# Ledger of designs, part 7: VH-VL binders against dITP/XTP pyrophosphatase

Target 1, 211 residues: dITP/XTP pyrophosphatase, of Hydrogenobaculum sp. (b4u8r9)
Amino acid sequence: MKLMICTSNKKKFEEISSILESLKKDENLDLEFVKPPKEIEVEEYANTFLSNAYLKAKAYYNAFGIPALADDSGLVVEAFSDNLERPGVYSARFYKDSFGSHVLKEEDFKLSKDELNNLKVLRLLEKEENRKAKFVSVVAIVLSNNYGIFGEGELKGHIAKEPFGNFGFGYDPIFIPEGYNTTLANIENKDKISHRRQALEAVFFMLKKML

## First folded at step 23 (VH-VL; from g05 with heavy chain D31E G57Y)

Design e01
Fold by ESMFold2, fold request of step 24:
Structure e01 (fold): chain C 211 residues (1-211), chain A 124 residues (1-124), chain B 108 residues (1-108)
Amino acid sequence: as target 1 above (211 residues)
Amino acid sequence: QVQLVQSGAEVKKPGASVKVSCKASGYTFTEYYMEWVRQAPGQGLEWMGWINPRSGYTDYAQKFQGRVTMTRDTSISTAYMELSRLRSDDTAVYYCARDEPYYSDWEYDAFDIWGQGTMVTVSS
Amino acid sequence: SYVLTQPPSVSVAPGQTARITCGGNNIGRKSVHWYQQKPGQAPVLVVYDDSDRPSGIPERFSGSNSGNTATLTISRVEAGDEADYYCQVWDYDSDHYVFGGGTKLTVL
């Protein structure tokens, strides 16, 4: 079986493929990970990680008729979330999102995108006691018309009072993982993307049972 | 504190090889891709290839396929680029550059930190 | 393979606005990055993903990208902005990063 890894980013393709190949070692499975024949422009308009991952995978499946894998991920802060996880699917552009936009001021926009996102989270939580948060990764695979599987990975933790550390990027400077007393940006480890690996492991386990 | 520090200038004869080192500090070496770019005197930037320091996987620009080898030593956070069968038109400054990794939906592919450059002169 | 076209040079007076273009077929569908290179120095990323800035880059550096043209805009140009500027994309079909030929900005 051929499985498309649906990304136009060569590095993302290599990383996902490498994880899946390592999981496949010694399994003797008829499973090959391939690059999509052409880049597809996909409008991701849904409000959940699963729906956005599915929309991308479905678009590639519809275009090429090959089973298709896609993902979506982001930060979820409990205090911002109601019937919808937040920042959720808007994690990369949270500084532009209408939710809580009042805490950012004109002068702040000299900061970088990542700094603005982090500042917005910190200011929204300034007087909040509940600082629980998690990174979430969802992987979806469309196997045929109207059939697919998905897997999820989480890295639980909470939001720090201020940015700290020199490693990582994105939200790493403000995220303290469960079991640690410092931010991801101050932790030198090789599995900072463990929620991504968890999601891939989950779908691989299900694929294995089908092959 | 985030830096890429490259090895010093080299003078080589045609047909020789050169190996340029690039030592990373101030960040987790295995979490970022390493790119190699060269610039001939008075000319623009030319991409040569990249290495994933975590896996050791490489991808080379077609022009350099068969002559370039990119490696790394994760224990000392150092990437290497070796160019063989040197010609006079390989005279250039060689740069290493850090590239943002795949990470959620805000993935970058921009070269955000560059080494200082290594001048390689190929002359008879 | 994919080609990015930049003007060889642009001249502006101090305090004015410089616009440096990067032409490519359907470049508006790609993420465009911009690098500044001063003589004898390594390139420095000044704009990424069409319009965003790394930390420490002044807000007077901005970018846009649509159709067949991406543009780097430098408002209130200073003498220190005199440099070569390169655009860059990833090309999916060739699996290559592509740089434009560079534009020399002269502050006159």
Scores: ipSAE 0.372, ipTM 0.767, lowest interface PAE 4.0, mean pLDDT 87
Fold by OpenDDE, fold request of step 24:
Structure e01 (fold): chain C 211 residues (1-211), chain A 124 residues (1-124), chain B 108 residues (1-108)
Amino acid sequence: as target 1 above (211 residues)
Amino acid sequence: QVQLVQSGAEVKKPGASVKVSCKASGYTFTEYYMEWVRQAPGQGLEWMGWINPRSGYTDYAQKFQGRVTMTRDTSISTAYMELSRLRSDDTAVYYCARDEPYYSDWEYDAFDIWGQGTMVTVSS
Amino acid sequence: SYVLTQPPSVSVAPGQTARITCGGNNIGRKSVHWYQQKPGQAPVLVVYDDSDRPSGIPERFSGSNSGNTATLTISRVEAGDEADYYCQVWDYDSDHYVFGGGTKLTVL
């Protein structure tokens, strides 16, 4: 059986494929991980990681008739989240999200997008006691019409008072994983705490049971 | 603190092979894709391919497929680029460059750290 | 194949603003990166993801990207800014990194 890894990023394809290949190695499964024949436009307008992952996977399945895998991920800050996880699906563009938009000023926009996202999170948490947060990754596999399996990975932690580390990306400089006393931007061997890997392992476990 | 240090200049004859090394320090070698770019004298930058040091997975520019091999030794945080069947037009400075983390959810595909370059001269 | 087009040279007086363009079909839909290369040196990332700056890069360096043109803007140009500048994108159709031909910035 072929399984399409549905990402427009070739490096992400390699990452996901590599993880899945490693998981498959010890299994007697007839699985081939492939790229979609072509990229298709998928609107990711849902409010949850799962919904976005599913929409993407479903779109590719509908287009090509081949089982499809897709993922969605982001940061969730507990203090910002009620019925809607925030930043959540808006993680990449949180700096321009309407939620808490008042905390960023005109003079801040000389900063990078990552810095703006981080700054917004930090400013919104200045008066908050609850600094709990988590990275979330959801992987969806659509195997047939209206049938899919899902895996989720989480990296729990909290938001630091100040950014630390110069070699990280995204929210890495302000996120302290559970069990650590420093930010992701200052942690080596992040593979061990990869929420994406966790999600892939979870969904693969389900997949192999189906095959 | 983060840096890439490449091997020294090479002089090769046509038909020979050259293997350039790139040693990483100041960061976790296996967490970032490593890119290779070359630049002929007086010319622009040309992408050759990348390797995931963690998995060893590679992707090469079509122009170099079948002639380039990228490898790594994780024990010494070193990436290698071997180019075979050398021609005179392969004369160039070859660069290694760090790309985005393999685990990143972002589209950070810029090369933020570069080696100092390795001059490879191919002449009869 | 996807092609990025840069002017071969741009000249500017000290203190003025330099603009280096990078043309490509629907380049505004891509993430554009810019590199500075001085003679005898390796390239240095100065702008990434269209408009973001790495740590250590002066705020005089900025970028924009829309339509078919990305632009690197260098305000209050200094003599030390004289260099070659390259734009770069990832082309998903060919699965290649693509560089522009480079622009030589001369500070008069």
Scores: ipSAE 0.033, ipTM 0.646, lowest interface PAE 3.4, mean pLDDT 91
Fold by OpenDDE, fold request of step 24:
Structure e01 (fold): chain C 211 residues (1-211), chain A 124 residues (1-124), chain B 108 residues (1-108)
Amino acid sequence: as target 1 above (211 residues)
Amino acid sequence: QVQLVQSGAEVKKPGASVKVSCKASGYTFTEYYMEWVRQAPGQGLEWMGWINPRSGYTDYAQKFQGRVTMTRDTSISTAYMELSRLRSDDTAVYYCARDEPYYSDWEYDAFDIWGQGTMVTVSS
Amino acid sequence: SYVLTQPPSVSVAPGQTARITCGGNNIGRKSVHWYQQKPGQAPVLVVYDDSDRPSGIPERFSGSNSGNTATLTISRVEAGDEADYYCQVWDYDSDHYVFGGGTKLTVL
């Protein structure tokens, strides 16, 4: 069986592919991980990671008729979150979110998107006593029409006062996982603590039972 | 109208304590951090610390830690700043100022409203 | 600790443009606020987040921030603009609000 890994993010693709290959290792499964034949645009207007992951996977399945894996992940800062998790599904584009938009100035927009997102989070937390945060990852696999499985992973931690580290991407420079005294961007071999790995392991376990 | 009204001038002896009040009106008191800033005669502005009126959580400038206490009474929308073990160099005008929360949409995070100031004189 | 450096004084003739600088390491990465203080009065916010103006502040007041210098610009200076001006930032390292030393603007 072919399974499409449906992501336009190269870093994410590499990570997901690597994890899945490692999980497949020592398993006699008829499973092949492939890229979609073409990228398709998926409108993601859902307010949850699960809904977005499902929508993406479903869209690719409908387009190509091949089982499809998609993921959605992001940062959730407790201080920013009430009935809606923030940055949440807006994690990748938090710098454009109307929430707390006043903390970014015109001069800031010369920075990269990742830097802008990090900067916004840091500025919003400048006088916040609660710096608790977590990374959340949801992986959905659509296997057939109206049938899918999913897994979820979570990494708890808190937001640093300043960015630190040269590795990783996204919010890695400002997130300190529980049990650590440094940011994700400064941690080598993050595979074991990866929220995405946790989600992938969960969904892979289910997939394995089906094959 | 949004305003902060502070208590009147104080004259204290060295070693004594002073408690300045700041009453807020025209807005929701618990939604904004309250900042305290002082200014010695002929000198610049010096930040002392802030209080979250909602939680009571405080953060003081290192210079004043152990000597300053910021509190609030939400029932009357009033913030208090108490400075103990007063010395002559504590002579200054003390200001409370509203600092808008970062989480509010379409708002800014500067000290946009100031009290009129409270002169505290410490002399033998 | 983080330090903001302002010139002690700036003089300008009426109708001219006054520029008050605020120097700080990589200050362009911070949000700079400016306050006006007239004798015997409390400070008044005139510019926030580098270049935004509160309601009621004349358009003559503007701000910029880049590199190591933030600048408050007052165009078409009037006699009533004579005051002390302070810049302010939040310092992440010390968790302190930091004020500049202030600049006395004299209108000649």
Scores: ipSAE 0.000, ipTM 0.536, lowest interface PAE 13.5, mean pLDDT 91
Fold by ESMFold2, look of step 23:
Structure e01 (fold): chain C 211 residues (1-211), chain A 124 residues (1-124), chain B 108 residues (1-108)
Amino acid sequence: as target 1 above (211 residues)
Amino acid sequence: QVQLVQSGAEVKKPGASVKVSCKASGYTFTEYYMEWVRQAPGQGLEWMGWINPRSGYTDYAQKFQGRVTMTRDTSISTAYMELSRLRSDDTAVYYCARDEPYYSDWEYDAFDIWGQGTMVTVSS
Amino acid sequence: SYVLTQPPSVSVAPGQTARITCGGNNIGRKSVHWYQQKPGQAPVLVVYDDSDRPSGIPERFSGSNSGNTATLTISRVEAGDEADYYCQVWDYDSDHYVFGGGTKLTVL
C-alpha cells in the first residue's frame, strides 16, 4: 500500500517518513511512504486540529486516489479553552486572532510574530492561576472517500510567568514541559516532538492491524 | 549571540576538492536545519542543499548532485560542505545559513542567520 | 525550473518609497522571503512569509504578494538602505529553493 505524506515542506516530509520507517522496521508490511505528485492548495477552515488534518488529507486523496496522511498541531492553553481549544488551530497567528486581542497595544506590533504570540499568551494569563497548557498533534489518514483513522499526541506542561531564553521561534520560550523546571527553549532532546511521535505511533498501530 | 562562523578563504586548482566549515554558537545546533548557498563574483545567490544536523540527512540541488557532500560533527556544533572536482566557475563565496527548527509546528522555511561567507577561488 | 524575475536596479531619493518587484508564475500561491545584502556583507532576512518581519527589522520594510507579483516596499528610504535585494521561494515541483536575480537599490 502506498501512503502519501501530505506536506509541501521537504524537511517535514523527511521527519515524518523517518519516524514511520522506524516504526515499520522488521514488521514486513506492504507499506510505502510517498511524496504527493503535486502540491495541492488546501484551505483549512475548520476549528479543530482533527477537522483541519482531515480536510488536507481528503483534498490530496480526492486529487490522486491514494491513501493520504496529513496533520495539524498547535498550542492549547486550558484557561482560554471554554468550548474551543485555544489558541488551537490559530496558534501560528494568535496575535491576529480576535480572542483576547485587547491585550495587545499598537506599539507592540514592532515585535516579531512569535514575540507577539508569546506576549499575548502571557498578558492573557497575567491574573490567571490556571497556567496549564499542552502542545497537541493530530494525524489523520484518509483511506477512502468516507473512511479514515486518526491519532493524537500531547506534550503537557504549563506557561511560564515570563520568557526564558529569547523571543525566538514558536512558543518554546514560555512553555515548561511536565517534569521540567525550565522552558522548552532550554531543553535539547527528542521530547520537543513527543506529541507528533505519539500521534504517528497511534495511527501506525491502527494501520498495522488493518494490513 | 546567535552566530555562524565559517572557515577561511581557500585557493584551489581545477580538479581539487574544498571543504568549508561552519561553526554554530548561541543556539542548539541539532535543532535547526542548515542550508548552503553560494554567490559567484558579481552574481546572485544560488542554493546548493541542506543538512539535518540531528540525523545527518542531506538533500542536494540537482546541479551539485554527485559533487557535493554535506556533513556535520554534533560534538563541536559544526557543519561541513565539501565540493569535489572543482572548476573555475566554482569560484564563489560559500555561505551557510540557519533554517527553521525541526520541531516547528508551522513552516517558516526562511534563512534567518547567515555565516560570514568563505571565498573559494579556483584557478590554475 | 521555476524562475523569479527582479528589475536589475531601482533608484529613489532619500525619504521616498522604494518598491522592488519579484515576478513569478503564480507566485501569490508561494511564501516569499526577502534578503538585503550590503556591499561586502552576508545577506540579511528582512521580510518572510510575504509580509512578516524578523525581530529587529524596522516597520518601514513591508511586503505583499498576490497573483504573479510579490513586492518589497521600503518607506522613508535612508542612505543605509542602499543594497542588493533578493526574493526567494521554495518550489515544490523542482524541490529547490529559488532566488531572484537581485535588485540594486540606489539612494541618490
Scores: ipSAE 0.637, ipTM 0.861, lowest interface PAE 2.2, mean pLDDT 89

Design e01
Fold by OpenDDE, look of step 23:
Structure e01 (fold): chain C 211 residues (1-211), chain A 124 residues (1-124), chain B 108 residues (1-108)
Amino acid sequence: as target 1 above (211 residues)
Amino acid sequence: QVQLVQSGAEVKKPGASVKVSCKASGYTFTEYYMEWVRQAPGQGLEWMGWINPRSGYTDYAQKFQGRVTMTRDTSISTAYMELSRLRSDDTAVYYCARDEPYYSDWEYDAFDIWGQGTMVTVSS
Amino acid sequence: SYVLTQPPSVSVAPGQTARITCGGNNIGRKSVHWYQQKPGQAPVLVVYDDSDRPSGIPERFSGSNSGNTATLTISRVEAGDEADYYCQVWDYDSDHYVFGGGTKLTVL
């Protein structure tokens, strides 16, 4: 069976592919992971990880008729929690979000989007004592018009005082997972503890039962 | 006075490229994102992408990826937008606009200053 | 992709109040900006962050945003207010700025 990995994020795609290949090998399943023939515009997203993952997977399935896997992940900072988890589903573009102020400094113009996102989180937490946070991942697989499965993963930790490490992507440089004294961006083999792996393992377990 | 002044109208053949300029004055050019928006005759506004004038980093709308290139010359406070492989449906007025950051809590950036627009006509 | 829906046209008599709507799923969770565009001219920002006004914009321009609808309100409408009006949001999912289709305001 072919399974499309549906993400436009290159780093995320690499991570997902790596994990899935490992899982496939361990279980000796006959699965072929493929890229979608092309990127498509996905319809409107909801405010939850599950809804977004499902909508993405469903859109690609409808477009190509091949089972589709999609991931929606983000950072949730406890101090930012009101009626909407933040950065949450807005994690990729948090620096442009209306939450807080969009203040650009001279040094910020030399930074990547990921670095800008991290910087905003750190600025907003400057006066906060509560630095607890978690990564959340939901993976959805649409197998047919009326059937889908999903898995969830979570990694608890806290936000560092400053970025550290050059590995990984996203908020990895400012997130310290429970049980560690350094950021995800400085941890080798982070896939073993990642929220994404947990979600993929969960959904893969369900998939196995169907094959 | 803060203003953006764009280059003059262009007439191009299909398959050609066009490069529109946008000169900024009255503010620090490198402290604001520059946005590009186009408008086909009688149609609405369509976002094309943005450039960080300080770093040169860009982000394009998916529709224009691989066909649009945004650049800048900081020495003369000028942004450029080049669109290649032109088609008839690229006929439009092209605008540059300053994406102003807001410094108050809970504010969101908007396009507060616009160029006068550049008409680009693509015809065989 | 995220879609913003505006009525194609709105008509109002001078001195009356015009209301232009912008519909979108959970748009109340987004920051909405409004632009005025007169014929042959570039757009002008008239409302940002749902309800704030740039310097130089008259107080008779106001905005609100809740649920699935944002609204631009123009009180005591003048002949000079005749223009096209566009709403705008940032779509986090597609990483695009999205504009509404525009509304032509006619002053009778």
Scores: ipSAE 0.000, ipTM 0.539, lowest interface PAE 11.7, mean pLDDT 88
Fold by ESMFold2, fold request of step 24:
Structure e01 (fold): chain C 211 residues (1-211), chain A 124 residues (1-124), chain B 108 residues (1-108)
Amino acid sequence: as target 1 above (211 residues)
Amino acid sequence: QVQLVQSGAEVKKPGASVKVSCKASGYTFTEYYMEWVRQAPGQGLEWMGWINPRSGYTDYAQKFQGRVTMTRDTSISTAYMELSRLRSDDTAVYYCARDEPYYSDWEYDAFDIWGQGTMVTVSS
Amino acid sequence: SYVLTQPPSVSVAPGQTARITCGGNNIGRKSVHWYQQKPGQAPVLVVYDDSDRPSGIPERFSGSNSGNTATLTISRVEAGDEADYYCQVWDYDSDHYVFGGGTKLTVL
């Protein structure tokens, strides 16, 4: 069976394929991980990681008729989350989201989008005692028009009082994982994608049982 | 303080090889993909390939396959690019460049930090 | 193989707005990055993912991307902005990073 890894990023394809090939090692499975024949533009309009991952995988399945794997991930801060995980699917564009928008001022918008996202999280938590947070990854596989499987993983921690790190990519400068005293951006010897690995392991476990 | 420092200029004869080093400092070397780009005198930028410093995995631009090898030594935070069977049209400045970390969302491949460049002159 | 087309040069008066274009088939479906290179120096990333700025890049640098054209916009151009500017994409079909040919910005 061929399974498309639905990403246009070569490095993401290499990382995901490498994890899945390692899980397949010493298994007698008719399973091959392939690059999609062409890029597909997918509008991710849903409000859960699973729905967005499914939309992307489904679009590729509809285009090529090949089982399709896609993912979605983001930050979840417990204090912002009630019926919806927040920032959740809005993680990349949290600075534009209406939730908590009052904490950003006009002068802040000279910052990059990642800096704005981090600033918004920090200001919303200024007087909040509960700083628990996690990175979440959901992997979905569409196996036919009628069914698929999914798995998820988490990297738990809390939000720092201020950014630490040498650069401002994503939320890593403000995220302190469980068992550490510094932000993820400053930790050298930790698997910083363990939540993505967990999600891939979960879907592989299910896929193996079906093959 | 984030810095990529490359080895010095080299003059080579056609048919020889060259190995350019790129030492990283101020960040965790194994967390970021590394790119190699060259620029012939008076010309634009030309991508050569990339290495994943964690795994050692490489991809090379088709033009250089069979002539280029990219390696690294994680104990000294150093990447290497070796180009063999040099020709006069390999005369260029060779750059290493840092790409995004493996724990970003892989949403974009931008080269945010560049080495100072290494001039390689191939004279016949 | 995918081709990015830039004008060879753009001239603009100090204080005015410079617009540097990068043409490519369906480039609006790609993430476009922009690099500034001054003589004798390495390139510097000034805009990434179409419109985002790295830390330390002034807000007068901005970008847009739609259809077949990406544009780097530099408002209130200063003499220090005089440089070569390169656009770049990853091309899925050729499995290559592709750079435009470069645009020399002259501040007159």
Scores: ipSAE 0.658, ipTM 0.867, lowest interface PAE 1.9, mean pLDDT 90
Fold by OpenDDE, last read:
Structure e01 (fold): chain C 211 residues (1-211), chain A 124 residues (1-124), chain B 108 residues (1-108)
Amino acid sequence: as target 1 above (211 residues)
Amino acid sequence: QVQLVQSGAEVKKPGASVKVSCKASGYTFTEYYMEWVRQAPGQGLEWMGWINPRSGYTDYAQKFQGRVTMTRDTSISTAYMELSRLRSDDTAVYYCARDEPYYSDWEYDAFDIWGQGTMVTVSS
Amino acid sequence: SYVLTQPPSVSVAPGQTARITCGGNNIGRKSVHWYQQKPGQAPVLVVYDDSDRPSGIPERFSGSNSGNTATLTISRVEAGDEADYYCQVWDYDSDHYVFGGGTKLTVL
């Protein structure tokens, strides 16, 4: 059986593929991970990760008739929950998002996207007592018209007061996972606590039972 | 200083293969996707594909699928692009270019650092 | 395939403002990057994500993107700005980086 990994993000595709291949390695499953023939526009995003993942997977399934895997993930900052239309922070261009917008200065253009995004989060949380946050990932697999399976992963934590770490790992420099005293950017082997891995493992477990 | 230094010019016969190297310095080689772009004389830029130096994972433009192989040697922070079954229309300057970090949440980023280019001439 | 259309050439007098357009279907939904390429040199990123500037690029360079047209604006054009300029996007349908055909900016 072919399973389309429906993401145009090369990093996500690579990560998802890698994880799934790893999961499959010890299993004698007739499963082949493929890219969809083309990317399609998915309309009407919902306000939940699950709904978004499902809509995406469903759209691809409908388009190509091949089982489709899609994910939706992001950083959820609890203090922002009432201000964002989507369930999580739009990570790639959050610094340009209308929510909490500020005028970019000339010196800001010297910063990386990650730095800008992180600074925005920190700026918005400056006066917030609630710094709880979590990375969330939902993976949906649509196998037929009326059948889908889902997996969810979550990494709870909180937003640091200041970025820590020399690398721009998305929001990693400002996220302290539960059980740790340092940011994700300063934690080795982050894969072990990956929210996406958790989601994939969960959905794969169900998928395995069906194959 | 962040820079990409490519290998020297190549002259090849049709049907041959060429392997261009791109050595990175001034940054962590394995943290950034490496892109390859070529430019025929007097023509525009054409994307060829990318490699994740960390994992070795690659994705090629469909046009070059089956003819191009992108690899890397992390020990020397060097990326390689090999193009086989060369044709005259493969004559071009080939560039390596740094893309976004693999750990970023960006879908697709701009190429912020470019090699100096490698001229590959394919002629009978 | 997704196509980016640039005018082949744009001419501007020193001190004036040059505008280089990049046309594409719903390009406003894409992130547009701009590269400057001088003869015999590698491209240099001058604008990314529609309107952001890399460090070291003067504020004279700016970008916008909406609808079906992205625009690179170079204000107070200098002789040194004479170059080829390329726009770039990622095409989700074909999974390709797509470049415009390039625009030769001539400073009169």
Scores: ipSAE 0.034, ipTM 0.681, lowest interface PAE 3.2, mean pLDDT 88
Fold by ESMFold2, last read:
Structure e01 (fold): chain C 211 residues (1-211), chain A 124 residues (1-124), chain B 108 residues (1-108)
Amino acid sequence: as target 1 above (211 residues)
Amino acid sequence: QVQLVQSGAEVKKPGASVKVSCKASGYTFTEYYMEWVRQAPGQGLEWMGWINPRSGYTDYAQKFQGRVTMTRDTSISTAYMELSRLRSDDTAVYYCARDEPYYSDWEYDAFDIWGQGTMVTVSS
Amino acid sequence: SYVLTQPPSVSVAPGQTARITCGGNNIGRKSVHWYQQKPGQAPVLVVYDDSDRPSGIPERFSGSNSGNTATLTISRVEAGDEADYYCQVWDYDSDHYVFGGGTKLTVL
């Protein structure tokens, strides 16, 4: 069986393939990870990680007739999450999202997008006692017209009171993982994709039972 | 202070090889992909390939397949680019550049930190 | 073999706005990055992912990307902005990073 790893990023393709190859060793499975023949433009209209991952995987499956794997991920802050996980699928563009837009001021927009995203989260939490948060990764595989599977992974923690640290990207300066007393941006050599690895392990486990 | 510091200028004859080093400091070397780019005198930038410092995996631009080898030594946070069978049109400044971290969910694969460049002159 | 096309040069007066274009087929579907290179120096990232600035880059630098054209905009141009500017994308089909030919910005 061939399984498309549906990303246009060469490095992400290598990373995901490497994790899956590592899981496959010693299993003697008829499973090959391949690059999609062409890049497919997918409008990620949905508002959940699973739906977006599925939409991308399904688009590739429909185009090429080959089982397809895709993922979606982001930050989830418990205090923002009523009927939707937030920032959720909008994590990269949270500063543009209408939810909580009032906390950003005109003069703030001289900052980079990552700085704006972090600032927005911090200001929304200024008076909140609940600072629980997590990074979430969802991996979906479309296996046929009528069948697919998915897996999830989480990196749990909470939002710091202020940015701290010299390492990392995105929300790393404000995210304190469980078991640590400092932000991801101040932690060296931590596995920062443990949630992606968990999601991949979950779908691999299910695939293995089918092969 | 994030830095990439490259080895010094080299003068080579046609047919020789050159090995340029790129030492990283101020960040975790194995978390970020490393790119190699060259620039001939008076010309633009030309991508050569990349290495994953964690795994050692490499991918080379088609033009350099068979002539370029990219390696690294994680114990000293150093990447290397070796170009063999040098020709006069390989005369260029060679740059290493840091690319996105392996955990980037935003996929903005920009080259955010560059080495100072290594001039390689191929002259008979 | 994906091609990025930039004008060879652009001239602007100090205090005015410079616009440097980067043309490519369906470039609006790609993430575009911009580098500044002053004589004798390494390139410096000034805009990434079409429109975002790295920390330390003045707000005067901005970008846009739509259709077949990406644009680097430098407002209130200063003499210190005089440099070569390169756009860059990843091209899926060729499996290559591609740079534009470069644009020399002259501040008159």
Scores: ipSAE 0.652, ipTM 0.859, lowest interface PAE 1.9, mean pLDDT 90

